# Ledger of designs, part 17: VH-VL binders against FAD synthase (ribL)

Target 1, 153 residues: FAD synthase (ribL), of Halorubrum lacusprofundi (b9lsn4)
Amino acid sequence: MTRVVAQGTFDLLHPGHVHYLEDAATYGDELHAIVARRTNVTHKPAPILCAEQRRDMVAALTAVDEAHLGHPEDVFVPIQRLDPDVIVLGFDQHHDEADIAAALAERGIDCRVERASGRDPRYEDELLSSGDIVDRILKQRGSDCDGAREGQR

## First folded at step 3 (VH-VL)

Design sa16 (from s04 with heavy chain S55K G107D, light chain N92D; framework fv_disitamab)
Fold by ESMFold2-Fast, scan of step 3:
Structure sa16 (fold): chain C 153 residues (1-153), chain A 122 residues (1-122), chain B 105 residues (1-105)
Amino acid sequence: as target 1 above (153 residues)
Amino acid sequence: EVQLVQSGAEVKKPGATVKISCKVSGYTFTDYYIHWVQQAPGKGLEWMGRINPNKGGTYYAQKFQDKATITADKSTDTAYMELSSLRSEDTAVYFCARDRTYDFWSDAFDIWGQGTLVTVSS
Amino acid sequence: DIQMTQSPSSVSASVGDRVTITCRASQGISSWLAWYQQKPGKAPKLLIYAASSLQSGVPSRFSGSGSGTDFTLTISSLQPEDFATYYCQQADSFTFGGGTKVEIK
């Protein structure tokens, strides 16, 4: 049995997340998703939703067999415990496949690294990023205050 | 309040199959992983495997992968552990135990069943 | 598989003694270690999780320490009810140590 791992923050679920997980599931028999905790997220604004809620939303998706929280101290502990055959990176994730493969090998994990396909909008008003959803909320219902900028530096 | 109650002792002949139940109460069955642990007479604890009662996903220790089958029935809040092709070395007390956490990343087992003695004898 | 070497296999002690039990993992397990107490004929009882966190309701005389590969359970002043077998368990892939029997001297 082939075990696949997908990893991400999955803050506000959008069709891009669903496509990623569906595509990842095609690489094997069993798909596990690892949902990053706030402590695992760097160089980005903190997630809006708590980790447990994000995990539960991901767990509800048909393509996902199991959803897990990341380890607070070591991002590779969940991957090492799962001992996957394949890790599938998101289309827009800025990870070097070779660097990840080297880190896995160093930890004794016999795992292949793949990248999911991208997805184009199906209609004019489709939102495919959590950032775009937040921006839409602020424009339609929110304050003039731009609080999100400080977290992106 | 929170309880794991196991089925009673079993005496089986070599080659038989045994199925042990672990009924939970006092919490939401699908929120916690359930683990199974073997203890041979006068010996230590040996982890067998675990189940996610919500999705049914299982993970087994290498030794038990072809020996034990762990299942869960959400309608009765009961986890099961089945041993096939019983041999004398399967004589042991079997415990079910609840994961301390609501997550796959179990760090300990906080609530245990009382144990079920399975004796395999001719 | 991660092997857990628990030492000693048995120790004879008197009430009031400080008892130390050690576990060594064959590879690094961070703080993913728990300690259990088991009395004859009973299910194990969780004492310590995450190497050093005391389970609710467990007496403060029990403490855990260590990280990586070397871990210790300490009973600062042994009580009559503490004569039991103690097990460590790594929580990366759930291997138990061989157990330490704490016996009356």
Scores: ipSAE 0.007, ipTM 0.579, lowest interface PAE 8.3, mean pLDDT 84

Design sa17 (from f12 with heavy chain L100R W101T F102Y G103D S104F G105W Y107G S108A P109F Y111I; framework fv_fasinumab)
Fold by ESMFold2-Fast, scan of step 3:
Structure sa17 (fold): chain C 153 residues (1-153), chain A 122 residues (1-122), chain B 107 residues (1-107)
Amino acid sequence: as target 1 above (153 residues)
Amino acid sequence: QVQLVQSGAEVKKPGASVKVSCKVSGYTFTGYYIHWVRQAPGKGLEWMGWINPNSGGTNYAQKFQGRVTMTEDTSTDTAYMELTSLRSEDTAVYYCARDRTYDFWSGAFDIWGQGTLVTVSS
Amino acid sequence: DIQMTQSPSSLSASAGDRVTITCRASQGIRNDLGWYQQKPGKAPKRLIYAASSLQSGVPSRFSGSGSGTEFTLTISSLQPEDLASYYCLQHNSYPRTFGQGTKVEIK
């Protein structure tokens, strides 16, 4: 039995997430997804939806056998507990494959690191990122002049 | 190979504007955030903000809000940083730096441009 | 904003010496810390990411440790080419904040 782990924030679920998880599932017999908490997301704005809701949405997908919340202090803790045979990174992570493998090895995690295939939009207005969805909402429905922006909550 | 190549040095008067470019090569431009960091002569590093070339979305440090504008041109794989109402204390080397756009992976500045010296003097 | 405090602000050491630079965050940042080397007249170069992971191509004499609020960069055997300023950076939240830097000089 081959255990696969995929990781992400999975905010505002979109077809890019579905493709990633479907592709990840092809690497083994069971797919576990780790859903990042707000404290795990540091390179972009905080996700809109709470971690539990994002996990529940991911757990409902056919490709996913189980969905787990990330650890607030260390993103690798759930990976160590799951002890996967392979971790499948998103398509845009290919430039850092060796760096990620090194970080896993430093944590004592012995598994193969693979990369998911990319996916192009199937039609002109298909959005394949949560950031693009948020940007669309802000431009069409919101106000960029709010003045106050809440931090990572 | 991965490279970020910035425009050349600029000399400006107080009150003027400057626009620095950062042309990327060797990777998919829309896959990585571009951050802007400055360094006054003999001082430390100061983060200014970032742009997501995939969406055009931006986030600016509060200190620069209202004076800085970050843009991108995906047809030329170039990011831009424009700073307006220049003051003498804006004299600095301005750097662009690449950061990953992974959902779970914390971004860090892995590849930097060579820097652009902007001198503001009267 | 998260304040990053480095110590010492400068140090002088001889080739072969073990050098330690520390960085303290004003609040918990997990392992969201990088170390950067800036040689005179050049752009910064990343040495360490995720507090302890060595950047590909960086000599093994460099190492990082720590988590939460206390972090250390160690150079196990200082070389002449290591003359530089060293900066820590937290990437736990926005705005991104750097330590004030440590200048390493070789005797």
Scores: ipSAE 0.006, ipTM 0.507, lowest interface PAE 10.7, mean pLDDT 84

Design sw1 (framework fv_disitamab)
Fold by ESMFold2-Fast, scan of step 3:
Structure sw1 (fold): chain C 153 residues (1-153), chain A 122 residues (1-122), chain B 105 residues (1-105)
Amino acid sequence: as target 1 above (153 residues)
Amino acid sequence: EVQLVQSGAEVKKPGATVKISCKVSGYTFTEYYIHWVQQAPGKGLEWMGRVDPEDGETYYAQKFQDKATITADKSTDTAYMELSSLRSEDTAVYFCATDLRWGSGSYYFDYWGQGTLVTVSS
Amino acid sequence: DIQMTQSPSSVSASVGDRVTITCRASQGISKWLAWYQQKPGKAPKLLIYAASSLQSGVPSRFSGSGSGTDFTLTISSLQPEDFATYYCQQYNSRTFGGGTKVEIK
């Protein structure tokens, strides 16, 4: 049995997340997802949704056999415990496969590193980014002087 | 080795505030969520919420969002649960609990505190 | 929210009996359900997780089955120490069932 690990923040699930996890699942027999805690996300804005809700959403996806919370100090701790055969990186994740492979080797983890395929929007208004979803919410539900006429709701 | 030890029973008047503690030992406190569960006398179990002791992130069941405040103190390996504006219907045993399975989503609980009885009466 | 309905609310049984307790979810929850045992004045004890996986240290007379919306906890040969209240719990929002009290006949 081949164990695959996928990892990410998975804030505000969108079709890009679903594609990533479905693609990751094709690399083996069992897919485990690791969902980052807020403390793991320092290079971009903190996720809107709490770690457990993000984990629950990921666990509900057909492609995912089990979803786990990340370790607050070291993203490789759950990976060591899972002892996977393959780790599949997201298409747009900045991590280099070679850098991840070197970090795993340093930890004594015998694991292959692959990268998922990307996908293009399937229709004009499809949102494939949590940031884009937040921006859409702010644009439609934030203040709008032209729409906020006296007596208009 | 692994233990969750709760503070003792409390008797309070309506309108008071109570804060109960859950001190953990035998594992790394910051690596696992601490959950709180309410059990009214002769009734079933009801999940209240949880805290991530690493960063203090909390998540509450809707029923307890305006009633309970859950916190954690990393320096003493102790989680707390505070109930405000106590009413007679808050009379219950309160349990802290955790799931020590590595990498789990903390959905079920393999370790529990002994429970703390909070009685609200005139 | 997903509602958990547990039945029966109580059952009278004798030592050596086969006891069956059921739990129904208002929506499909796959296999994501746990079972607990609680004795008077004590904290609950985990018996089964993921519908059918036996917790370490729990006697083999306890078993769980089911998926989707219908789940069962079975005690194959009831022992004196098994008289207790049993609870199911689904993983989403951690909702517990109402409990089933197993009483001596």
Scores: ipSAE 0.006, ipTM 0.566, lowest interface PAE 10.5, mean pLDDT 85

Design sw2 (framework fv_disitamab)
Fold by ESMFold2-Fast, scan of step 3:
Structure sw2 (fold): chain C 153 residues (1-153), chain A 122 residues (1-122), chain B 105 residues (1-105)
Amino acid sequence: as target 1 above (153 residues)
Amino acid sequence: EVQLVQSGAEVKKPGATVKISCKVSGYTLTELSIHWVQQAPGKGLEWMGGFDPEDGETYYNQKFQDKATITADKSTDTAYMELSSLRSEDTAVYFCATDLRWGSGSYYFDYWGQGTLVTVSS
Amino acid sequence: DIQMTQSPSSVSASVGDRVTITCKASQGISKWLAWYQQKPGKAPKLLIYAASSLQSGVPSRFSGSGSGTDFTLTISSLQPEDFATYYCQQYNSRTFGGGTKVEIK
């Protein structure tokens, strides 16, 4: 049986996440998702929801056979455990397939690295990122939408 | 190398409370999720719950939700499990356990404490 | 909650025998199952994780197989030190099977 691994933060689930996981599932017989902890997230805002809740939400999706928490310091630890045949990177993830393949080989993990396709929006107002959802919440429910801009100096 | 050392055996009266400790060495408590497993005399293993110090979450087996309270003190690298309103049915060996390869999440356990016997008798 | 059913509950075997222990999950768990050995008065010891991966330091006579709902632990040539109770455990809700006691003779 072919085992596929997908990886992401999965904060505030949106159709882009569903598309990624559905696409990843087509590469094999079972799909496992690794959900990043807050300490795994760099150079962007930390997730709103805790890792366990994000994992439980991902685990509930039809395309996902199992969902797992990432390791705080080494994202390859769960991958070594799972021993996958293929890892599917997200469409917009800033990782070269060759760099990931080299890191896996160095750790004795023999698997292929693929990349998922991008999601086409179904409707003009469809939100396909957690950041867009947070922005929408701040604009509709926040007390000072201009104040949010000052954090980006 | 990880080592888990538990507090000593306890003898309690029905209705009492007991608090068992599990001291972590070789790693910090921020790196390990500590889980608790009950084994009644002559019976099998039953997972009770665990504490993930990375995100501050505690997970419980629903059977033990109202009986057990799992906490941790990061400053002393010690995890705790408290049992309230003790009954004779709570007489058991209690183990703490963890797993390094799954980080703080721990789904199976490759490191175990030596066990703490709690006896509830009148 | 996923239920784990082990069989047999006990088995008596001679040194050198092949011993097979079965574990059945109430729903599909892929390969997310571990096997433990517990000797009297001791903490459990991990033998196998991810259904078939042998833990470091565990003798090669122990092997695991299975996927989905049906899993097997095999001891290819039973030794005197293998007297113990064996448990399967699934990862999702960390449910243990009821245990199988292996008695030599």
Scores: ipSAE 0.006, ipTM 0.506, lowest interface PAE 11.6, mean pLDDT 82

Design tw1 (framework fv_tarlatamab_arm2)
Fold by ESMFold2-Fast, scan of step 3:
Structure tw1 (fold): chain C 153 residues (1-153), chain A 123 residues (1-123), chain B 109 residues (1-109)
Amino acid sequence: as target 1 above (153 residues)
Amino acid sequence: EVQLVESGGGLVQPGGSLKLSCAASGFTFSSYAMNWVRQAPGKGLEWVARIRSKANSYATYYADSVKDRFTISRDDSKNTAYLQMNNLKTEDTAVYYCTRDTYDFWSGAFDIWGQGTLVTVSS
Amino acid sequence: QTVVTQEPSLTVSPGGTVTLTCGSSTGAVTSGYYPNWVQQKPGQAPRGLIGSTSNKHSGTPARFSGSLLGGKAALTLSGVQPEDEAEYYCLLYYGGAWVFGGGTKLTVL
């Protein structure tokens, strides 16, 4: 059996997440998704929804056989436990496939690294990123004169 | 309730064989990897063998001290793990414990242990 | 021939704080080694305390905490109680196999 791992934050599920997981599933017999905790996210804004809810939503998707929470300190810990044959990166993820493969090999994980395909919106107003969804919420539900949008944390 | 119960220990002479059993209850046994850990009298804990779940093709791992003599196996239909011990040596005298790798990795491995079964190899 | 090293013995007074460490002969211990901590009292089966570096097993008292410290896994007991006197073992994961440390005998005086 070929075990595939996909991983991400999966905040505010959108069709881009569904496409990624469906594409990842085509690389093997069993797809496991690893859902990042808030503490794992250092390269982009923290997710809106809690990790357990994001995991449960991902687990409900047809393409996903099992969904797991990430490790607070080390993204490779759940990968090592799952011992996959393939890890599929998202289309726009900035990680180099060769660098990830080398890091896995150092952990004793014999795993190839693939990248999922991207897709265009199916209709004019389709949103394919959590950031775009948040921006839409702020634009439509926040005031144009709301000073909170200009503030820094 | 979650429980592991070891059995099959006893007195055996060097060169003999024993088969240990570990009966599991109160959890989905088939989802977990299982381990055997032993402790010689007055000594520390020593990991012996591990068998993964069906999702990992029942992959097995052994400590160097027992390779080629011990075989770990499992029967998911009976919720039982086994350790077949062949060509026993006096150095194999120990209490043998059964313990699980948790499927929920946030709980970590080795969260539940059996009470152990004593194996005495005398010469 | 991987060796996992622990302090052979440590002593702490009731109510005090003590930290046990767990090192690997292969290099600095990271969370990828799945550092686990197990407690064993005389005549009893072992019981799991900490898995995955800092993750407590159900039933582990609040006074126990796991962490990484100076390239080693660490188990810290704060507000130590007399019943915490026991042998403490760490174990680390190496690509499918587990390796135990030699154990630390904690004396509470």
Scores: ipSAE 0.005, ipTM 0.503, lowest interface PAE 13.1, mean pLDDT 83

Design tw2 (from t01 with heavy chain R100T H101D G102L S103R Y104W Y105G D106S S107G G109Y; framework fv_tarlatamab_arm2)
Fold by ESMFold2-Fast, scan of step 3:
Structure tw2 (fold): chain C 153 residues (1-153), chain A 124 residues (1-124), chain B 109 residues (1-109)
Amino acid sequence: as target 1 above (153 residues)
Amino acid sequence: EVQLVESGGGLVQPGGSLKLSCAASGFTFSSYAMNWVRQAPGKGLEWVARIRSKANSYATYYADSVKDRFTISRDDSKNTAYLQMNNLKTEDTAVYYCTTDLRWGSGSYYFDYWGQGTLVTVSS
Amino acid sequence: QTVVTQEPSLTVSPGGTVTLTCGSSTGAVTSGYYPNWVQQKPGQAPRGLIGSTSNKHSGTPARFSGSLLGGKAALTLSGVQPEDEAEYYCLLYYGGAWVFGGGTKLTVL
């Protein structure tokens, strides 16, 4: 059995997350997702939703067999426990495959490091980023000094 | 019928060496990881060493208590796993069991198969 | 350094229900630890019962079940029989290595 691990923050789910997990699942028989805690996120703004809720949402996706929370101090602890054959990084993730592979080897974890394919928007106004969704929410639901809404969308 | 048969146990003095063998039959040996587990007289089970299949580059793992003294190996052409035990201590006195683990398909098949054990006594 | 903890002994009456637990010093036990359960009767070699969390080995009686309960692995026997009196060991997976619990001696009386 080939065990695959995918990892990410998975704050506000979007089609890019679904594509990533579906692509990761093609590398093996069983897909496990590791959902980052707030303490693990330094390269972008803190997630809006709590880690447990993000994990439960990811666990509900068809491509995912099991979802796990990351370790607050050591991102490799759940990876070592899962002992995967393949770790699939997201298309836009800032980690270098070679750096991750070296860190895994130092911990005695024998697995390949792959990167998922990206995808283009499939239709007008498709959002593929949690940040873009937050921006859209703030513009449509936040304070608006541009005047009273007069139209309908 | 699946069988694991351990051999090579016996009486040895402290500082001595022994090589245990585990002969397998009735399953696809080369697909399984192989483990050595020991049990001292009147004590619990203790995991000793593991060797993975060729698909996992024959990676080996050891309990801290035996690291640098014991070496696990396998010969898939003979369906046999080995445990080379060097610099034996009285604390190594135990029945040594051979057992399998395998992750395959939709589940796992860890510790499906066990041998009957072979006794190692380290005493003067 | 890693410690796997089990109840040292438990007693149950014939026909009763008993749950054995297995905890880890590294945190809550999840399916990623591949919790295994092994039975050993006096004078016999160990026998696998549960091959990962709830996945039974071939020949394991229906009265045995595995689960995760309260951050621990659990082995439940429902309708205990006298022949179930034995030592029960759990094993947890730590990055290539296995660690046994200390074992639970189950007395049926």
Scores: ipSAE 0.000, ipTM 0.483, lowest interface PAE 18.1, mean pLDDT 83

Design tw3 (framework fv_tarlatamab_arm2)
Fold by ESMFold2-Fast, scan of step 3:
Structure tw3 (fold): chain C 153 residues (1-153), chain A 123 residues (1-123), chain B 109 residues (1-109)
Amino acid sequence: as target 1 above (153 residues)
Amino acid sequence: EVQLVESGGGLVQPGGSLKLSCAASGFTFSNYAMNWVRQAPGKGLEWVARIRSKANSYATYYADSVKDRFTISRDDSKNTAYLQMNNLKTEDTAVYYCTRDEYDYWSDAFDIWGQGTLVTVSS
Amino acid sequence: QTVVTQEPSLTVSPGGTVTLTCGSSTGAVTSGHYPNWVQQKPGQAPRGLIGDTSNKHSGTPARFSGSLLGGKAALTLSGVQPEDEAEYYCLLSYSGARVFGGGTKLTVL
């Protein structure tokens, strides 16, 4: 049995996440998703939803056999635990497949690194990123990002 | 003190039913997957069934020997796991143990076991 | 159809060193199979010794250690004591399912 691992933050689920996981599932018989904790996210603002809730949402998706939380200090700990045959990177992730493969080899993990296909919007106004969803909320609901302080009048 | 206590075992005729209970105390039960493991007289341990936590949608798994006859369930409000056994066969005679399983990645698994409850299936 | 294989019986002298192994019919045993080791003495409930390949459970004596060795999970006892005479079971994970080995009866003479 071929075991596949997909990784992501999965904040505010959107069709792009679903496509990624469905595509990842085609690489093997069993798909495990690793959901990043807030401490794992260094390249963008912290996720809106807590890690446990994001994991539960991912676990509910048909393509996903099991969903797991990432390790707070070492992103490779869950991967070593699962011992996958394939790791599938997201279409727009800026990790080099060769760099990831080299890091896995240094830890004694022998698995293939693949990249998921992208997809175009299927209809007018389809949102395919959590950032776009946040921007839409701010525009339509008029949020002030830091709230009012008397010192900021 | 972490404890697991099994109950509900007894003598039943072939084709009968029993429901076993596993009462947990001393830890956050709802965060752990729970297993039922059995041991026939003079034989080794055999895994029977597993139920995951709510975070994993209470997913259930069964050994082929009990599939479609046994149902594992849990009630997190009562800190209790259950094993409903239907259409019992003579080969189901065993001591039934419950034990806790993974919580997140690095939690201790199969560390704490109950004392077991004996199920005897005989005519 | 996975079969988990252990040595049926092993004998060791008090103070000696012995290694029990746990192999799989489907291939190499890895940390992803979540190897666990369980001890059972006659008439007693099982107790966990080692979880997750090498992680000792609370109360496991220092003389016990877990590892991966040659494509198998391994349980090593160094400085064996008479009270270590028992059945030892390994447990491997395959997806959501769990599979026990047949057990090793360790005799201390």
Scores: ipSAE 0.000, ipTM 0.493, lowest interface PAE 14.0, mean pLDDT 84

